# Ledger of designs, part 7: VH-VL binders against Pyroglutamyl-peptidase 1 (Pgpep1)

Target 1, 209 residues: Pyroglutamyl-peptidase 1 (Pgpep1), of Rattus norvegicus (Rat) (q76ic5)
Amino acid sequence: MEQPRKAVVVTGFGPFGEHAVNASWIAVQELEKLGLGDSVDLHVYEIPVEYQTVQRLIPALWEKHSPQLVVHVGVSGMATTVTLEKCGHNKGYKGLDNCRFCPGSQCCVEDGPESIDSIIDMDAVCKRVTTLGLDVSVTISQDAGRYLCDFTYYTSLYRGRGRSAFVHVPPLGKPYNADQLGRALRAIIEEMLGVLEQAEGDISCCHQL

## First folded at step 1 (VH-VL)

Design r02 (framework fv_ramucirumab)
Fold by ESMFold2-Fast, scan of step 1:
Structure r02 (fold): chain C 209 residues (1-209), chain A 120 residues (1-120), chain B 107 residues (1-107)
Amino acid sequence: as target 1 above (209 residues)
Amino acid sequence: EVQLVQSGGGLVKPGGSLRLSCAASGFTFSDYSMNWVRQAPGKGLEWVSSISSSSSYIYYADSVKGRFTISRDNAKNSLYLQMNSLRAEDTAVYYCAKGYEWRYSAFDIWGQGTMVTVSS
Amino acid sequence: DIQMTQSPSSVSASIGDRVTITCRASQGIDSWLGWYQQKPGKAPKLLIYAASSLQSGVPSRFSGSGSGTYFTLTISSLQAEDFAVYFCQQAYSFPLTFGGGTKVDIK
């Protein structure tokens, strides 16, 4: 029998600061062209670099699509590798967004946990992707910074109960082009889905025993 | 080679005006934020102004707001600082500097500096 | 405004010494901190960005550490060319601010 396709939502950011063209949104558009195979319903969104928009839009995406996984992609000007972020943080948001606004409490969720880890084993994902022999280096981080990237990640981790991931990409051409970043994102997300499905299988087995 | 070459500066009386220029080469100028940092004789570094890659975001130190104007011309790979209503306290070496991005505004490439002296 | 306080203001050291310079932020700045070296009559040179990342071409004897409000620049074995003034700089929020500087002089 045919099973319904799984929903996966992937976001990139619009322009901000020195990024008139945001590498994250370019990479996500390249991913959209490639797709994630016939078993996945891929939905992509460009997100403005705005705290209040993130607070409204991200929960709405979780509600609309009931996705198995939401992946957020952001650009890091200091990065030279594609980086998998392990957790989001609730506090320290003092940088002004594109509307020249920042949260008054400098936190993402009032009375929320200080940090939330993704349920995805990023070390396992990094190892699997590295084994594929892509001409793209993948690394791990535990701090996505304290701006819109981390704010978006924490919002999604909180609403989705850990079923979210964040991937930082370097600026276009430094050193990877758009095609390389799109292929890297496809490989990363496919491995994330594999790790997530394996974890869900293990839970089902324990309940049956 | 990656470099920033500065011009302008000189001696001006209080209340006068000067325009500093900074010409970039060896990198894609339009991809990066640009900054002005000054240093008074024998003193430390003071950030003056920043401009984003597209000029959409501009910031000034309180000491220069309303008097100084930062601008850029991406077609000419050039950064400018228009300095009006100059005061003796503005006397300093002015550096232009390239940033990586807004949130990681480390300045990896610096101009050679331009001396601005405000004196009667 | 975020105030950056450096200590010490000056240090006298010999070739081969370990030199440690501290920078304190008046509020949390995560890892948005750079370290610069400035020699007399020259523009500053970036040594460390993002608190701990060594800039290309900078000798490995330089290292940065810290997060939040407490940061350290270490020179593991001082060389003759390292006698200079060192500045920290926060990039977390505008206005951008520099520490007061630390002068490293020969004994």
Scores: ipSAE 0.006, ipTM 0.437, lowest interface PAE 15.7, mean pLDDT 85

Design r03 (framework fv_ramucirumab)
Fold by ESMFold2-Fast, scan of step 1:
Structure r03 (fold): chain C 209 residues (1-209), chain A 121 residues (1-121), chain B 107 residues (1-107)
Amino acid sequence: as target 1 above (209 residues)
Amino acid sequence: EVQLVQSGGGLVKPGGSLRLSCAASGFTFSSYSMNWVRQAPGKGLEWVSSISSSGSYIYYADSVKGRFTISRDNAKNSLYLQMNSLRAEDTAVYYCAKWGDYYRSEGFDYWGQGTMVTVSS
Amino acid sequence: DIQMTQSPSSVSASIGDRVTITCRASQGISNWLGWYQQKPGKAPKLLIYDASSLQSGVPSRFSGSGSGTYFTLTISSLQAEDFAVYFCQQADSFPYTFGGGTKVDIK
């Protein structure tokens, strides 16, 4: 018949640099414990901080699950809030990954667009999440950096034609604990799905006779 | 060496209960989803239930919903299936099965030896 | 629920024969299909995952192909130990579902 549930893929990163424990993967594991309700088939993955692995794995996840939404979570050492990233960028990747590798062209996709916006209205998501009264501050950004976070986001935006999101979390305890981050991710993803579904419903309505 | 060793099972009357156990060794049990799959005598395979690595996500076949409960104890490397309100149609060999590594294999890459459950008057 | 239709239900073959078993899904499952071998009194054994990837330790005479709704398992040169029942299984969504099985027996 029809599939009983929506597919949503959520990723976090493994350790790198001074992050022996990566807050993003801890937050994603807390999200897995909470779930996204009976209407969503949630698939979680830990991604190594490696450009070549991202280039293989992210397209494979899109192919495997044909998901409605893919959310990537990364840690930002300078962040003090949970940040929703609006877009990914194709160029400027000069930092070496965990294998001492970086792209020779310093870009994600040869001849790809300079940037790709998520089709999700991050301003709307931020406002909806704020009305829930969480103990976590949520903000928006247009620059995920020029390392594995942005590289992963751009790869996913390109392959999924904009049906991807990236969420930056601060390091554990600065100021949010794992439990708080898990609840924040659940709320954010639920609102992302709501905004995405409403936008697609509106388009369908506009094109009906 | 990966091993899944099953126990429990036997003959029970309709309406009775049984608890099946599956003891895992040779891999990081807490990192993999676990499943129960059954096979009625001379028939094909039927997926019964799945439990995620953390235990947070649980799925059941419609034929067993409300009667069977899957659970796991990651500290003891053990998987369980509590079967209540058993019916003649539940008569089968029950297998516990590990879901494969998402990087290397998908599918039930290791199976227990099977436990016979007979529901008869 | 995704229905898996497997054919033939049985096939009689001789050692050295090429055997092909077919599996059809009631809806698109991409390449999320596995093949299993089951010998009498034993648990099933995974042969092929992701429609065409050979499981470690499985002989190269086994191969899988297909995507979407139509899949095949091929045994290029049947050996004595290959007489068994074979099942396909979709891994796309819950509930996981199996084909009805194909018994490969001696001609």
Scores: ipSAE 0.007, ipTM 0.448, lowest interface PAE 15.1, mean pLDDT 85

Design r04 (framework fv_ramucirumab)
Fold by ESMFold2-Fast, scan of step 1:
Structure r04 (fold): chain C 209 residues (1-209), chain A 121 residues (1-121), chain B 107 residues (1-107)
Amino acid sequence: as target 1 above (209 residues)
Amino acid sequence: EVQLVQSGGGLVKPGGSLRLSCAASGFTFSSYSMNWVRQAPGKGLEWVSSISSSSDYIYYADSVKGRFTISRDNAKNSLYLQMNSLRAEDTAVYYCARYDSYGWREGMDVWGQGTMVTVSS
Amino acid sequence: DIQMTQSPSSVSASIGDRVTITCRASQGISSYLGWYQQKPGKAPKLLIYAASSLQSGVPSRFSGSGSGTYFTLTISSLQAEDFAVYFCQQYNSFPLTFGGGTKVDIK
């Protein structure tokens, strides 16, 4: 009869610095072409590398879609693997964005927690994805840096009460091409949804006992 | 029919207060961010305040910060602007306007008719 | 704050003329720019969003172009109902800011 779809929001960043073509947005567009199947209503967004824009757009996306999961993708010039970030941090934002702005308090949320962990078990996701035999190496990190990537992640973790994830990708062709990154993102997000569903199912069964 | 209908406004002395209202109909109000924009007589448009669809994020122009409070009641499909400590420079027509939350690229596509606020001695 | 500088402040034109209005941002705003038309005593009306996308119901003689810091609104063949004030507006960053407006008057 009626089968409502899960809403999933995925973002990538626009150009900045030496990244005239941002690998994160390219990867997200490849993901959009592949989709996440019939049970998922996928919404993708290109986010400017700007603190004030992130503070405005990210909460709006949570309110617009009431998503089950929001995944942010960013490029790391020093990365050689696709990296799953475990947590975001509230302080230390000293780098100027594309508008030459940084927060005056150098924090994301006044009086917010120092850090917020994703509710997603990234170790479990990493193990599941590596079992799939992709030609892409997936690793784990606990520090997304102190620039727009971490700022965006913390904003989303705060607003979504931990129902967010951040994935760092290396620059395009170093070593992965666009197709590889798109397939990796699809696999990662599918496994994230699986881990979330399993955790929520287990809690429900415990309470029903 | 999609529309925003404004009320409130009027003549007030410096230091006084007014509360503006904006009633939404014909669309799912709770899905949209809302804005207040004002226009002084013979002048251009000035953004005043924005509120996200669930009120989690609120922004103000520096000129009104600490004096004006934006709020909304999604159950009543209504947007409000509480204006305190009014100054002569706050004299303007005030408009409410809808902003699709996805539509940060789409602009303010639905506007109220405007309400005049005159701050005079 | 992002300052939006709009030019000209006023233009006198005849029906059938091509009218071009420009808008410059003090810093990059990607394509997060809208154009609005305002007639006396009326609320503004959205014409163009995302710098170049025509709002539904708006005549095709209106077009927008540009990205980053330099933007234009063009009316290809001015009609009687087009005499109005036009404003650009950036929605890339808070505070949201408008250009000073361009009044299009009949010659």
Scores: ipSAE 0.000, ipTM 0.462, lowest interface PAE 14.5, mean pLDDT 85

Design r05 (framework fv_ramucirumab)
Fold by ESMFold2-Fast, scan of step 1:
Structure r05 (fold): chain C 209 residues (1-209), chain A 121 residues (1-121), chain B 107 residues (1-107)
Amino acid sequence: as target 1 above (209 residues)
Amino acid sequence: EVQLVQSGGGLVKPGGSLRLSCAASGFTFSTYSMNWVRQAPGKGLEWVSSISYSSSYIYYADSVKGRFTISRDNAKNSLYLQMNSLRAEDTAVYYCATDLRWYEGSYFDYWGQGTMVTVSS
Amino acid sequence: DIQMTQSPSSVSASIGDRVTITCRASQGISSWLGWYQQKPGKAPKLLIYAASSLQSGVPSRFSGSGSGTYFTLTISSLQAEDFAVYFCQQGYSFPLTFGGGTKVDIK
């Protein structure tokens, strides 16, 4: 009767620039309080705004947890909605991180594809979440920018073969509070898992007989 | 300038425990990741464990996972390795090492003098 | 885990010789490779980081090259103090791994 729990890894970012408190990490902590139900082992991590740390840590999280899904959350100062990012990009990283580092080739993965789409149908997820009637507006984007958000997303899409998602949140109180963002993330991730499960089909024991 | 001074090694029987210490000076300890690396007599180097400056990210080699615990006290500029359920194969010189080049990949730029741990009946 | 295969395991050389040591990674590690020198009874010393960057205080006769899966450490004119064991190390992903070492002995 009790089915094994699935692993889901969710990350938010630490402080940077004018974001002394990063809305993404606050939202992820609110999600952690709510949980993702009894069938999911939720693992949350605060990621420094650092390219080198992302390059080391994100592949390690995929290896450590063998997750069904990895969701990265980042703040966008220009955003007024919660945004689902469809793809990550390999090039164009010119901004210095918190340690004054910038990739020398301005790329995420040498000889990697120019872009990688998430395997998750973000249009389907957006429609399903919108149908739930949340007090939070959810939109779609194909450009997460060319800083740590997109860099992290591309790294995870590459390592996880498309089994990753990135969610941009607006700054706290502009217009959503922490509680609203946490509930929105829970709904979004639950719908993402539903879409992935339908795409992957049913799984039977490898040692049948 | 950068100095790492180690202590806490010794001889223990299989199944025993030891706690290694590493006292750091000459750099801002609280802002850098720290590592433990070991070397069995006459053998090569094996990375054992890493801890981030905030203790939020910790990694272990599979050979020690579940038995060893890395920790740090930033107020005391000290790094620790608690070793439980020791086995003969854990016999080695243990080094603490800094990762001051973490923004250019992970490397061991400064090393402690090493602490001998012998696990023998 | 990324396996680091180092060759040769030992080399006999004379003062003034050019010594070359190679290191192969089982998968791509970009340029995130370091080289270390270890003398008997001493802790290792970092010589080169990021495949080709010379650590402060290390003599210019040491140089590194390579990217991806194939890397080389070169000592252009061997000195008496260079007789030691040399190790490569990938700094790309956890677990961090070392090559098996190359012993540079007097001929």
Scores: ipSAE 0.000, ipTM 0.436, lowest interface PAE 15.2, mean pLDDT 86

Design r06 (framework fv_ramucirumab)
Fold by ESMFold2-Fast, scan of step 1:
Structure r06 (fold): chain C 209 residues (1-209), chain A 122 residues (1-122), chain B 107 residues (1-107)
Amino acid sequence: as target 1 above (209 residues)
Amino acid sequence: EVQLVQSGGGLVKPGGSLRLSCAASGFTFSSYSMNWVRQAPGKGLEWVSSISSSSSYIYYADSVKGRFTISRDNAKNSLYLQMNSLRAEDTAVYYCAKDQWELRYGDAFDIWGQGTMVTVSS
Amino acid sequence: DIQMTQSPSSVSASIGDRVTITCRASQDISSWLGWYQQKPGKAPKLLIYAASSLQSGVPSRFSGSGSGTYFTLTISSLQAEDFAVYFCQQANSYPLTFGGGTKVDIK
């Protein structure tokens, strides 16, 4: 193909323990098998549950791919639906990661805003996905918690100027299986791209130079 | 050219030790999980150990746990397998292998080393 | 541990034949399955990943299908260079496990 494809980066998290698999990474791998169509260059990454790694890798992914959208997927043990997160928060990170590390200031970005909203209209995305009639329930949240999920989201929102999203999935089989989650992620991201393009406006030139 | 070049095999007596090395070139070594897979003479493939790109996640087959140690040096683009308390049943060709995708583990292996023979006999 | 059972253990075929190899997982592995080809004295070569995705540079006569616990590798028109041993491998969970292998021999 000669035509350039738009880049989309999607991440899931690695194990939270030595022998456990993370439902978010399973869901992202199912999405990868389905793809996002011929017009999208999809790049998927497994991110360790580590603050310092997130601080290094997430900005690097933005730099490497210059993506139109970065979507982070995390598992929530209390969730029973797929949840779209509206914003990330800069403070409150007290939990130790897999390397036994915790940010000294308990902040993601020193002197950064207290919260950053995604530029994507999550209410619009939720409505569009719901009208598709998937066998998966999609809901909205404004607080991704105060651990690696929210930390990763805020890092990406800050670096990408709001062009990021976070999706929480429930644990595998409670109640959705891997292929249901993969199909849900595909639908969600396709609708996110549509809403994002609408929100950013049209800067097409009508005349050739 | 992407490749993995192995060294460090040989003949050792039961109870002995060997260290295998795998040198990577042609790709960003620090972005990929690495694996050791072995094959006994005339037998099938057996996964031995995996190490994530940052060394944060390490897994071993039950048959080698407590005796073998996987490690990597990203600055030197090198993967290692320290094998202690070797047994006759550890006799095999050992392959190092790269996971297909950046920042992943437990997936398909797209690049393999040439293999290193380890023989444990008296 | 997830056990991977391959069938048949060996098959004799002629050039131009359609060859089918099956792999069964002892539990659901979704589509976390790869297929490898190994020639005598050589390292394995990845043919198929994610159950059905053809690895770059692999001839289109190779195809994979299946999900859950039952998987198939098909060679639509066997060529001289295809006489080898084939292995499936699950990537759903640790420890990673391989099938016992299927040897494809010339008739």
Scores: ipSAE 0.006, ipTM 0.455, lowest interface PAE 13.3, mean pLDDT 85

Design r07 (framework fv_ramucirumab)
Fold by ESMFold2-Fast, scan of step 1:
Structure r07 (fold): chain C 209 residues (1-209), chain A 123 residues (1-123), chain B 107 residues (1-107)
Amino acid sequence: as target 1 above (209 residues)
Amino acid sequence: EVQLVQSGGGLVKPGGSLRLSCAASGFTFSDYSMNWVRQAPGKGLEWVSSISSSSSYIYYADSVKGRFTISRDNAKNSLYLQMNSLRAEDTAVYYCAKEGTRWYSGDYYMDVWGQGTMVTVSS
Amino acid sequence: DIQMTQSPSSVSASIGDRVTITCRASQGISSWLGWYQQKPGKAPKLLIYDASSLQSGVPSRFSGSGSGTYFTLTISSLQAEDFAVYFCQQAKSFPLTFGGGTKVDIK
């Protein structure tokens, strides 16, 4: 009997200010062209750089797809590598979005934890992807900033009980092109799914009655 | 009004330490990467260090690695440069400068600059 | 490190002249180049980003061109306020690097 397909949701961000194109959405579109194989039902979304839209849309994506994993992709101008973010933070959101809005309490979830870690072992993912020999460097971070990237990540970590990841990509051509970023995202997400599957299997060996 | 105001410069002997400060106003400081750029008297510009909006990414020029530390306090809208083991060749006007767009927009250009702080290292 | 070389190091010009400054990168930087203006005793001012995009508030007499390793800043009709030192900066990778500067002075 064939295994049922797992649902994976991947998002990138839309334009902000006068930027016509966001590198994260370009990378996600390249991933969509490649796919994640026959065992994965991949859903991709472009997310506006807007707090209220994120607060509405991200929980709706979790409800609609009941995904095994949600991966958010954002661009970081300071990044020169593809970066795996370990956690999201609940407070410090003071920057105005595309609608000139920011949360009144400057937090993502009232009375939520100060930070939430992804259940994915990002160190293991980074090691696995590095072993594949891609022409793309992958690194790890514990701080996705205090703007829409971290806000989106925390929202997803909270709603999905840690079953989310955030990947920062550098701007297009600094130094990776769109094709390289798409291939890197595919490899990263495939390894994330592998790490999650192994972790779930290992629970059966922890203790016995 | 978007503004960066600097302080903390001075005269110090070789081997000494100084801490430079840069106070930001008129924009959301926590959304932007910040830079330190220096200029020796009568010479050109030399990039010294950069720090991302949340301090996740920090870079240094090879000439200052291990001696200088960049940091920021987003609650106070302030950027700092701790300079240790100062050398005569560190003598320069030091500028703090803001990234040209939001940190995730990725331009690495500097659109707003502080007035500069003179650091003199001599015997 | 990416080395940036500017030419000329100085140029003497008159009001109304067309001034051209060049910048060469030691390796390909695509269009990741900015131009700055610095007047005596002042901090630099960003003029051009992404090789050819004019920064808001900068007069249209300034223009940039080029890609890869060769870039040009042009001032189409030099004004009195344009006497300054001009620097190019590569924005492709860390460490960020500047050209040595070109001084535009009065004849």
Scores: ipSAE 0.000, ipTM 0.460, lowest interface PAE 14.5, mean pLDDT 86

Design r08 (framework fv_ramucirumab)
Fold by ESMFold2-Fast, scan of step 1:
Structure r08 (fold): chain C 209 residues (1-209), chain A 123 residues (1-123), chain B 107 residues (1-107)
Amino acid sequence: as target 1 above (209 residues)
Amino acid sequence: EVQLVQSGGGLVKPGGSLRLSCAASGFTFSSYGMNWVRQAPGKGLEWVSSISSSSSYIYYADSVKGRFTISRDNAKNSLYLQMNSLRAEDTAVYYCARDSITYFGEVRGFDYWGQGTMVTVSS
Amino acid sequence: DIQMTQSPSSVSASIGDRVTITCRASQGISDWLGWYQQKPGKAPKLLIYAASSLQSGVPSRFSGSGSGTYFTLTISSLQAEDFAVYFCQQAYDFPLTFGGGTKVDIK
């Protein structure tokens, strides 16, 4: 009769350093107020800037919600646009987190692939969102850095077999306000779901043929 | 304005104890890891101890392990260093210092320091 | 422990001179290196982080370069207020370690 509601998990990061109020978590809270429509069960989480917490919590979120998509949002002080990240990296994590911890092997997953691409066509998402005429510029990137943002992204890409995305937002008010960021995230995630469903159809046809 | 104001130094005999305090203002104290760094008279800088923002992770230099205890009270915006079993080699100016956090949240050194407090261990 | 070896121990230069200080790490630390300035009787001040990034409020005559095990701090045109001791620090791994310092004296 009715198709089952799809679960989408969206995370933002808690405070760290100069980001006493983290723009990523503010943007995610604005998204929560807007919702993703009647066909989506949206679950939002604030994630501490801590490697061990990410290692424990992110797989648990995948297990708990069996989501169609997990989107992680992080702030980048260098960013002036909303940026869609194409891939995560397994190695190079030398930065100390809020708990002054750094993975001893400097990698996210022992014996995992060097990098994992999202199955979502970020170029297609970027074009679709830009066409909507939002007062927010959206760009793409292939390097989320080698700290908690990339570590979280790779963890989710690995556990979810590529069914994850990472979005970098600029600091609040530089230049976008909370409402603009929330609306941008809603549009981005809606287009991600559309592109993901189309891609799944293509994969299914290729697999069966 | 970020400020770190220190107190609690002094002269103490070998084997004695002192507690150093560092009062923070002008930033969200609970969002930053904190550190103690010392400098013996006429010598260079030596890292002593670090504590994460939530106190979940604490590190010590081998020279002070088992004798010094770093702690913080986020409700009071204060950092402490309890120094027990003091030795002549512990004589130094002690600085509290705030973690420097980059665009990606990485800890890359210490961006603000207290004025320092002199600890002299002498009979 | 990661040892930081700094050279020279002291340098005398005239106002307007270019001054270069070097720092070597006993193992690779990528760009996890900072530079500090310490004036007599004062606490250290962060000048450079991530080997080459200028800290906010620090004059542009200061610059840092290097990666891995070899790093340099350059003052392009020495000013009277640059009389100080300069220290490098690795933030890569615990225990955190500093170089021995370079004393810059005005000729």
Scores: ipSAE 0.006, ipTM 0.504, lowest interface PAE 11.7, mean pLDDT 84

Design r09 (framework fv_ramucirumab)
Fold by ESMFold2-Fast, scan of step 1:
Structure r09 (fold): chain C 209 residues (1-209), chain A 124 residues (1-124), chain B 107 residues (1-107)
Amino acid sequence: as target 1 above (209 residues)
Amino acid sequence: EVQLVQSGGGLVKPGGSLRLSCAASGFTFSSYSMNWVRQAPGKGLEWVSSISSDSSYIYYADSVKGRFTISRDNAKNSLYLQMNSLRAEDTAVYYCARVSDYYRGWETYGMDVWGQGTMVTVSS
Amino acid sequence: DIQMTQSPSSVSASIGDRVTITCRASQGISSYLGWYQQKPGKAPKLLIYAASSLQSGVPSRFSGSGSGTYFTLTISSLQAEDFAVYFCQQADSYPLTFGGGTKVDIK
């Protein structure tokens, strides 16, 4: 008996501000070249830096692929490490997007929780990836900011019931090149899938009807 | 050779049941969402139902909710539409259709491969 | 439900003519719109997806434009094989909905 292939969706962002080339989309394209092995159906998407597009596209990706995991990748100009974000936040979105729009209530989901944690144990993922001895430093964070990165993360956490992750990458060459970032994303996502499957197995064991 | 081959149509009395089948070949069926779309004689297209690649998301037109059931068997590369409590207004050619390419980027929704169609006639 | 209003319902044209078909959505659907061609007795064929992207294998005389609520399909120089019915379809939200169709007939 063979196990069916898992669907994983990974997104990066298009250009904005000083980022004429967005390191997140470059990293995701490098991941696509590497793949996630024969057991995973990997789907990658470039997302415009636009709130309204995110509000429509993210639910559509969950519907289209019924993925086991959705990983969003964004660039942080101040970052020097690859960062795993633990939670998304519903409020505080004051920055204008590429269409000069921001949400009127400055929130992601009306009457949604103030914050949503990923069901993925990011501390466990960080430890596992660090143990692999990659040429890339991986750290964790609890605040993805209050712009498109956090907005996208919260939207996906809400729609996917916590089965989402957000990874911040530093700008290209500061200090990691595209190949290094692609390899880091592959390792991170493989460990995320392992932790997620373990958590789902534990839930099934504890809550079988 | 990418194709969808349909079967299972026919003439049935009001209140009756039929099961339509759609057999896929030439592509990785388990990677695609599938739709059923119907067309009454001389009329336009009406979407009936959608099913995601792993069956976790299923949608129905209000006109068929509670009466029709969409399902798929990825091991057999087959899509099904179980039609119960059939009404005269269900008379149509029924098409199965594949949704877009495996990967195209964002906003890629389109029904790019269609079955040949199966006639369903509900008549007293 | 998003209502798709398509016009005209029919158009008579000659080979070489420029044909324009329009489609209006009752609410904004961004670029989640496809165009399909259907010949008598046949299944529909996808021509355009994402409002303006040409499906592989479709002749370049077909083009789509528009965003939000107003969309247009253009056939720049009508050929004999283009006499068919054309439908727009929104893919923004469920239920998926089609326009009423436009029949392109020979003059």
Scores: ipSAE 0.005, ipTM 0.452, lowest interface PAE 14.0, mean pLDDT 85

